VHH binders against q924l1r178to360. Designs and how they scored, part 3

Target 1, 183 residues: q924l1r178to360
Amino acid sequence: DFLDVYHGLRRRSHSEVITHLRRASTFVSHEKLRRQLTDLCTKVQSGTHPAAQDVLALRDCFSTYPLGFSQLQASQMRALSQAMLLTPYLPPPLLRQRLKSHTTVIHQLDRALAKLGIGQLTAQEVKSACYLRGLNSTHIADDRCRAWLGEWLHISCSLKEPELSLLLHNVVLLSTNYLETRR
Short names: E, the ipSAE of ESMFold2; O, the ipSAE of OpenDDE; V2, 0.75 times the mean of E and O plus 0.25 times the DockQ between their complexes.

## First folded at step 1 (VHH)

Design H2 (framework vhh_surovatamig_d1; at its last look DockQ between E and O 0.50; V2 from the best seeds 0.00; counts 0 for: pae E 11.4 > 2, unsure alone 64.9 < 65)
Fold by ESMFold2-Fast, scan of step 1:
Structure H2 (fold): chain B 183 residues (1-183), chain A 128 residues (1-128)
Amino acid sequence: as target 1 above (183 residues)
Amino acid sequence: EVQLVESGGGLVQPGGSLRLSCAASGFTFSSYYMSWVRQAPGKGLEWVATIKQSGSETDYVDSVKGRFTISRDNAKKSLYLQMNSLRAEDTAVYYCAKDSPSFEELWEYLTSGGFDYRGQGTLVTVSS
């Protein structure tokens, strides 16, 4: 019952994050990247689960203005905190510091998980790993959670330190349309 | 596993003072940012104050700045909110809220069944 409440809060934050990404796209000077970011946001809003290659194509937008960590607006950081089930009720400097620190830790854990191999994780460990990374995994089959974690790790392990704002936004981008199995 | 127990709320007249306490257990208190948030009757949650792990940095919502002081005692695993010059608009349930400094600790918290980063709350009523 409390999980249902948190799942609802997380879903609300997804829409807000995507809206901020769409607004930020107008400030992307590189025309190709601007179009790719706008297209990704449109597809995600319409229910499409993005391919890892399409997310990775945007990495440069997230290392500098407008979507690098230092450029994130307070409302965007609050929505991202909520998507990660972290307290959004912090002043903006502390929100930024925490989001950067948590994203750095998840990136380090991801490299360790890739080295271990996701096949070594139990069903419960996979579901928990997915939940921590933004997926409402409680009623998603373990094989689908494992596949999702594989997609996450492919993106995460391709990113460098200055690009970690993309990993943070991936909490929303990769999770919004990855739905429960039918029946 | 994680427990946050607020106390110190009550009925006070405008201009009065109260000191709220939060007793923490089940986690390494000194490793976490801690906050006070409140919910007035019929309204949403409002952030009030935050304190860094070491206690070296604090921040407040503008409406309480100069009137409220957040502090912590890491040895006693306790968080405090000293409320002075109370106003009718400060009437709310006050919650102690914990934040996780790492995803490993968040993993442990989530797997232990804890999805609430705030305690049960303590009611503050400012009324003449």
Scores: ipSAE 0.013, ipTM 0.362, lowest interface PAE 7.1, mean pLDDT 83
Fold by OpenDDE, look of step 2:
Structure H2 (fold): chain B 183 residues (1-183), chain A 128 residues (1-128)
Amino acid sequence: as target 1 above (183 residues)
Amino acid sequence: EVQLVESGGGLVQPGGSLRLSCAASGFTFSSYYMSWVRQAPGKGLEWVATIKQSGSETDYVDSVKGRFTISRDNAKKSLYLQMNSLRAEDTAVYYCAKDSPSFEELWEYLTSGGFDYRGQGTLVTVSS
């Protein structure tokens, strides 16, 4: 399945994205947020699927330096681009623009989906929605996909525009260790 | 299906020049940013240059500024890289790369299998 191949491509960036987050945590001024970010990274690196509440707890961390959208380093943007199956071979301003545009659109779609209700989607639509958001949903059962999408939408719909860097990173945070996604 | 075919690579002496070409098909060429990327032996892919749809705007990695020129012909669906004052460190396989699609196009990629950002590449060797 080509989707598995493509997922393999974006999975290659997951470790790098998390490593960069861990490094960036050292520049987070707020001690509690710094600790929480480090802990989240540790959990993900250890193979644990993070709780939505733990992800959302970091929303302020992703609104300002160093993890705010406008503050992301080129290397992280390249890795995140790859995680979203976007070209990483652009100058940093264009990388940022593309990432921001796609993240914003996903966020808008998420709000629409939340209003519509996941129950109104077909199994295929759910899988596609999950895949677009970073999950290798190809071989995941429908109920699990719906659950994952529910978690994603909960996080996404809780975020404000200045916090969208978190949503961008969530394509890695929420997909790395979910069920069979390590295959 | 998106197709990118690079050509023009070869062996050149330091200080020499080479012009790479890329023939594009399977997409609306004029609607996308286009880029050149390269991979040196034992190294990862490196961005080299990008050109806007109209060709009115270009950007380069610092190491090639003033030496390389990216250009395009939308009518011919072709991308070019003029490489002057070549150096040993420019030795690499050079790839033509398509810019990322819009969100809608990305969705189409995920549903139809149209994902393809670069060609097979052309080898450039700079050696005395």
Scores: ipSAE 0.021, ipTM 0.403, lowest interface PAE 4.3, mean pLDDT 88
Fold by ESMFold2, look of step 2:
Structure H2 (fold): chain B 183 residues (1-183), chain A 128 residues (1-128)
Amino acid sequence: as target 1 above (183 residues)
Amino acid sequence: EVQLVESGGGLVQPGGSLRLSCAASGFTFSSYYMSWVRQAPGKGLEWVATIKQSGSETDYVDSVKGRFTISRDNAKKSLYLQMNSLRAEDTAVYYCAKDSPSFEELWEYLTSGGFDYRGQGTLVTVSS
């Protein structure tokens, strides 16, 4: 169905985003953060699902140069747009605006969802929430989707607005290797 | 069933003007950003201009700023590109593109299917 096509488009973007992250790591001045970022990229490329702590350790890289929202390059924004199932065929300023707006809305929804509790969502709502955040959730069991969404909320609700570029990249980092039939 | 039909291309001398049109059907036109893109022979696709849903905000590639004007008529489901002071380097096939949904419509779009479409294009030739 149409979701299978979108699953394929999303998966193709994953390797591009990780490649851009690895390249950007060479511009991270702090050696501990640079090593942590390259190690995370290596884990994801090798098929390992990262822990929330691994992702959160990197927040400073995404608050400032080189991976803050204002510093993202056009090719990186195109790949992230594809992962979000948004058209990449916009000029870079509009890509940036849309990515930031979309990520900010997701962050606001995450705060509300954390207060509500994931248990208040129907199975369909949980799968849609996961899909919007980057997980190809159609073929994943409801309990696994709820667990993934819990990991997502842990990361999201730990982040401040200047750090939201990390939340945007988490679309790829947290979804690439989660339990799913690859297409 | 999304369709985009470009028209208004032709042969024009440098310094001349053309107005391109795009008739849209098969989707809620007023809910999408719309863009013009172009492809010169032997070159890659280049973004030209974008207009937001209401028509209130536009953006252009630097090479056409001040010469081209993008506009839309949501009632007629039509997108336009007024091209003035044309140059040889503007020679290309011009395409109308359905761009991005709003956040609210992305939810519906993801759950119902569909993807962006591009028409056959309209050729603009500027002979020096």
Scores: ipSAE 0.000, ipTM 0.204, lowest interface PAE 11.4, mean pLDDT 81
ESMFold2 (binder alone), look of step 2: mean pLDDT 78; pTM 0.794

Design H3 (framework vhh_5c3l_4)
Fold by ESMFold2-Fast, scan of step 1:
Structure H3 (fold): chain B 183 residues (1-183), chain A 127 residues (1-127)
Amino acid sequence: as target 1 above (183 residues)
Amino acid sequence: QVQLQESGGGLVQPGGSLRLSCAASGFTFSSYDMSWVRQAPGKGLEVVSDISGSGGSTTYADSVKGRFTISRDNAKNTLYLQMNSLKPEDTAVYYCATGDSSLWEYLEELYGGMDVRGPGTQVTVSS
């Protein structure tokens, strides 16, 4: 199945993103944030789905060095592009621009979705919204996709523009271990 | 309706060349990253190459790098794979598949289905 192929590529990118996050944690000078980021990465790698509050606790790591948009390394941006199912092979300035632009559009859509209310979306629309945001949603029940989208919107709508690198990484953090996403 | 139709496969001797084509219809071709994927008998699927919607970026699997070239003609809605220095290990059914598009196009067009494949074209490399 071709869908399985793309789901497999996305899952491989998840591992790469988490590896980059774990490396970046060594450059976080704030002791509490460094520990929280390291703990989150370890739990996600062990198969744990993170709580929204634990993700949001890291917001300051993603607005400043080392995980703010302007500080992301080319290898991190390539892995994140793969998680979005986009080609990873652009020059680093274009990768950064595309990821920032894409994340900004998602953030704007998220505010509109929150205003509309996710209860207004059809099953098909919910699955599509989840797939856009990093979840391999095709074989997940619509009520579970709707619950996941609620978790995503809780995180997304709490973030300010300088913190949108966290929303980009949330494509991996919130999607990796949600239910049985592997086929 | 999205349609993909591969062609250009056949029997070729080791060291030979083939050019595969994929004719696309039913969607805005230039907005989608495209891939060539293959499946050898009794094996799983392998992504051999992909190309961005604009054609500005390409990737290749290590097994084909330096031998295969992916390209596209957006005016003709056609994807190509030029295969040189073919090896018996390249024997497989080759498929054309659509990839990711812009965020807005996903909401309007793709919904839960991003991957549409054609029926495939058989490539056999043997002496």
Scores: ipSAE 0.000, ipTM 0.146, lowest interface PAE 14.2, mean pLDDT 79

Design H4 (framework vhh_7yz9_2; at its last look DockQ between E and O 0.01; V2 from the best seeds 0.00; counts 0 for: pae E 22.0 > 2, unsure alone 64.9 < 65, placed apart)
Fold by OpenDDE, look of step 2:
Structure H4 (fold): chain B 183 residues (1-183), chain A 125 residues (1-125)
Amino acid sequence: as target 1 above (183 residues)
Amino acid sequence: QWQLVESGGGLVQAGGSLRLSCTASGFTFSSYAMGWYRQTAGNEREWVAFISSGGSTTYADSVKGRFTISRDNAKNTVYLQMNSLKPEDTAVYYCAADLSPEYWELLEEAGYDYWGQGTPVTVSS
């Protein structure tokens, strides 16, 4: 299945994205946020699927230096681009622009989907929505996909524009260790 | 299996023209955005041109007005017509497929690249 192959390409960047987050944590000024970010990275690296509340707790961390959209390093943006199946071979300003645009559009779509209700989507639409957002939903049961999408939408719809870097990273954070994504 | 095969590269004098081709197999070609990248020794690959499944095109500033990307879905082929070639255009050119067509619809730009083996282009002064 090509979707599995494509996801394999995405997954190659997941460890790098988490590594970047861990490194970035050392520059987080607030001790509590620094610890929370480190803990989240540890959980993800240990194979644990993070709770939505733990992700959202870091929203302030992703709205300013070093993880705000405007402060992301080129290498991190490349890795994130790959995680989102976007070309990483662009100048940093273009990488940033594309990532921001993509994330913004997803965020807007998320609000629309939340308003519409996941229950109004077909199984295929749910799978597609999950896949677009980083999950290898190809072989995941419909109810699990719907649950994942629900978590995603909960996080996404809770975020404000300055915090969208978190949503960008969430394509890795929420997809790395979810059920059957290790296959 | 997903496969892209580039061809058409070669040696050309400055001001000359070349036409590159990339033939795709193993996937529904018409459903994917396609693009061209180029790479010189010791440098990272850079995007050159993209074309959506619907035929919309975009170009790097360095090649805009000189290069034209097109596609023939019936032949599963994407083309790069390169006119007014310059020595700085010398590189290995790679064909790429957008792995996520939805991204093109959202951003009107090509996404992640899946490349072939490439075709070398050398432009002499």
Scores: ipSAE 0.017, ipTM 0.420, lowest interface PAE 5.6, mean pLDDT 88
Fold by ESMFold2, look of step 2:
Structure H4 (fold): chain B 183 residues (1-183), chain A 125 residues (1-125)
Amino acid sequence: as target 1 above (183 residues)
Amino acid sequence: QWQLVESGGGLVQAGGSLRLSCTASGFTFSSYAMGWYRQTAGNEREWVAFISSGGSTTYADSVKGRFTISRDNAKNTVYLQMNSLKPEDTAVYYCAADLSPEYWELLEEAGYDYWGQGTPVTVSS
């Protein structure tokens, strides 16, 4: 009921975030990087779940202009806030600070979780970890949640602090189409 | 701008000790796990030691009990204390952020030098 409503809100924001990413691609001057970002946006919009390598290839776009934390536009930050189930109704500087703080905490938790090992988590803990990171995990089997979390950790633990805007966007990139690949 | 600079290598007799240092710049050092690697002539680079961002350590079997990795986040530096050195430890030693092999390929494609120059260690009998 209330989780289903939240899942609906999260889904709507996913489409908005991908639209912002596609618009931002026109401001990427490196041809290969621009092509990779545009291709990833196309894959996600068409229903394809991206590989970790596809996401990590984009890190430079998210460390500086146009998609670094300090460069995110207000409408993009509102959509990202909604994807993280945080209120979008704050002034842009507060949206930015909150998104950066939340993403930094998740990154720290990811480092700790990678050391511990996903296998040490109970099924409920795995679903909670996925939910915190953007996956609507309520109706996803445990083995699928563990696989997703493994993909997430691979990406997260590969990122440096200046690149964490990519981890923030990964909330959407890795979550949008995961249910379509359920077996 | 990503940069790692290794130092502290040299010529040492078997049974001796060396302390290697690796100073990081151009990234937030405290957020990354760090590793030491070594390479002998004609062989591929091999992992030696790992330290997490939180300070947990792991070692290759060949160096357990002899080498100690540590970090000083205030100085952006990771260390490798190498004791009871053997001629088999002769190599060029590199530090790196502990990243997946796929990330190493990404750095090369983007034109970054993932590896620094390294610091040579020679252990004589």
Scores: ipSAE 0.000, ipTM 0.089, lowest interface PAE 22.0, mean pLDDT 81
Fold by ESMFold2-Fast, scan of step 1:
Structure H4 (fold): chain B 183 residues (1-183), chain A 125 residues (1-125)
Amino acid sequence: as target 1 above (183 residues)
Amino acid sequence: QWQLVESGGGLVQAGGSLRLSCTASGFTFSSYAMGWYRQTAGNEREWVAFISSGGSTTYADSVKGRFTISRDNAKNTVYLQMNSLKPEDTAVYYCAADLSPEYWELLEEAGYDYWGQGTPVTVSS
């Protein structure tokens, strides 16, 4: 199945993205933010699903050095592209532009979804929306996908344009440990 | 359900030309940006050329002026016209489809990049 292939590729990219985030935390000058970023990465690597407020607390790291869009290195952009199920084989300027474009479109769609209300979406629409945003939603129950989409929208709708690198990384952060058996 | 089928590869002498074709089925071709990539033994895939859903083209520096990417949405086909071929162009060439951002909301296929099986090109010196 092609979905199984893409699920595997996405899962492998998650570890790479989190490793890049841990390495980037070394360059965060603000002590509290550095501790919060390191803590989040450690918990996610250990199997913990992060709270939306803990992700949002990191927003300043993603609007400027080291994790703003203009500061992302080629290796980071390749891993993020794979997490979004996009080709990683483009030159760095094209990788950056595509990741910015895709993230901006998702952010705009998120504002529209928040206004519509996620209760208006069918089960298939919810699962597709989650899959687009990084969750391997195929075998996750509808109510759990809807709850996850609510968490995503809370983060997304709180972010401003300069902070959208965080929304891009949220494709990994919010998706890695979200399981069917979660209550 | 989806397929990308490449054709047109083969043996050619240096200075010659080949045209590669990639025909898509099982998804809405016109909504996808299309690219050509190549891979030599022991190396990662290298991007060659890209064409957006709107028809804008971009080329790797190594092929600028020699290769031309084009598409025919009526035939669900993307082409790579390769002129002035060099021995270093020898590679397996891959076709890939990348969903254009403007169509993500509308398509069941949203978030999937589709890849072909590859077609070999050998350029003799």
Scores: ipSAE 0.022, ipTM 0.421, lowest interface PAE 7.3, mean pLDDT 84
ESMFold2 (binder alone), look of step 2: mean pLDDT 76; pTM 0.755

Design H5 (framework vhh_8ghr_2)
Fold by ESMFold2-Fast, scan of step 1:
Structure H5 (fold): chain B 183 residues (1-183), chain A 128 residues (1-128)
Amino acid sequence: as target 1 above (183 residues)
Amino acid sequence: EVQLVESGGGLVQPGGSLRLSCAASGFTFSSSYAIGWVRRAPGKGEELVARISPSGGSTSYADSVKGRFTISADISKNTAYLQMNSLRVEDTAVYYCARGSPEDFLEYLESLGYMDYWGQGTLVTVSS
C-alpha cells in the first residue's frame, strides 16, 4: 500500500508532538489551563481520544506563550510538519511560514466545507479530507471518517486566526487514537 | 538515510533538449513512492512540473510543460528522469527532485506540501 509509508511517518511524529505539548504545559501561567493541558496530554498518551470541548477549552494556551505560532521551537515544528506530511528539512523560519500558511488554508477550506455540509461529500472525498487533516483514513469506515471530520470542523470553525496553532496541533490530538485498522 | 541526487543540468539554447537524472538512495522505487520534479526561478514561486509513481508508471505534468517534458523511472537503477524538449527561456530555473505522495490529494494544498525529501537541485539555464 502506497499509504503505509506515510502512515508510519505520521505515527512517529505523534509522540514527539505530544511530548512537546506536555513540556510546554509547564510554562502555562494560568493554573487551571496548565492542569487541563497536562491532563489532556496524559490521556492522549494513554490511548484516549479527546472530546472536542476539552480541546477547545485550551484555545487561550495557543494564542500566547508558549504555544502560539511565533513561540514554536524548531523540533516541535519539524514534528508537526511530519504529522502534516510536509517537508521537515527546512530552516526554522520557513518551517514556521509553511505551517502557518497550510493551517490558514485548511481553516479557510473548513469554513467552506461547513457551509457546503459534509453530507454532500462522497466516501472518497471524506477520506481524503480526513487524510489531509491528519487522520490515516484509508482503513477507517466512511461513516467513522465523516464523524471525525465533523469533530474537526466543530473545533476548526470555532477558532479565530490568532488561535490557529491549536488547529495545527489538532492534526495530532484528534488523530492519534482514532484509528481502525486490520491486523 | 534517504537521499536524492540530481544531475544533468547545464546551459542550453532555446529549442534545445536536456535530460535530468535523480538517483535515489535509502529507499527503493518498488516501495511505491511518487517522485516529482519541482523548479524555482529567482523572483518566482515553486512549481511542480512533473510527477511519476515509479512502480505504477502513472505520470502528470504542469500545463506549462505538457507535451514538452517527459518523466520516467528506471526501477532497476533506482533513478528517475526528466526529458526536457523544446526548451524556452522561461524554463530557466533550479530543478529539484523530491519524494512525495502517490495520490493527487495534494491539489487541496500546494502540491509541494506533501514532499518529504528533497535533492540539492540542479541549475538549468536556457539562453542564447
Scores: ipSAE 0.000, ipTM 0.148, lowest interface PAE 13.5, mean pLDDT 80

Design H6 (framework vhh_8fcz_2)
Fold by ESMFold2-Fast, scan of step 1:
Structure H6 (fold): chain B 183 residues (1-183), chain A 127 residues (1-127)
Amino acid sequence: as target 1 above (183 residues)
Amino acid sequence: QVQLVESGGGLVQPGGSLRLSCAASGFTFDDYAMNWVRQPPGKGLEWVSGISGSGGSTTYADSVEGRFTIIRDNDKKMVYLQMTSLKTEDTAVYYCAKGTSPEQWLEYISQGYFDYEGQGTQVTVSS
């Protein structure tokens, strides 16, 4: 179906985003953060689904140089747009503003979802919420989607506005290896 | 169809001020974010500023923060850009751009996407 096409495009964008994160790790001056970012990228590339605490440990890299919104390069923003299923065919300043605006809306929705409680969502609503946040949810069981949304909300609700570049990259980090049949 | 008509541009000296105006028609003005984008000579489009449909939230590019103010008047269907402390680097054609409202539970949200129906207004900062 048409969703399979979009799933293919999203998966292609994942490798580009991880490549950009690895490159950015060379510009992280704090040794512990540099090692944590490099380790996370290695684990994700080798098929490991990251723990929320390991993602959150990187928040400082994403609020300032090198991975804050104002430091993202055009190629990084195009890959992230594809992961969010947004058109990458905009000039870099507009691309940056759109990614920031979209991520801010998701963050606001996440606070509302956390207050509501994900147990109140129907199966369709859970799958749609996951899809909007980067997970190819159509072929994943409802209970797994609900668990994934819980992990997403744990990360999202812990972040402050200046750290939302991490939430944007989380579209790739939490989704890449979250598959029902992956060994 | 969406119509956006920009005005207020002109020649101004460095350190000067200008107020740009954009008259909107063809859509429910209050439901959409409005933006200013610019194109300097020989360069691509640069996003400058945005304002939410209600006017309650504004954002600015780092290059103009503290110098420019975006305002909207929903009753008049107008959006304005008040520019102060102008620099030669601000020389560009300025376009008014309509955003899109975010939609919940869709495959994606297209917030920040722009419709460039306007012809633009030229701002030249030169001594």
Scores: ipSAE 0.000, ipTM 0.142, lowest interface PAE 12.3, mean pLDDT 80

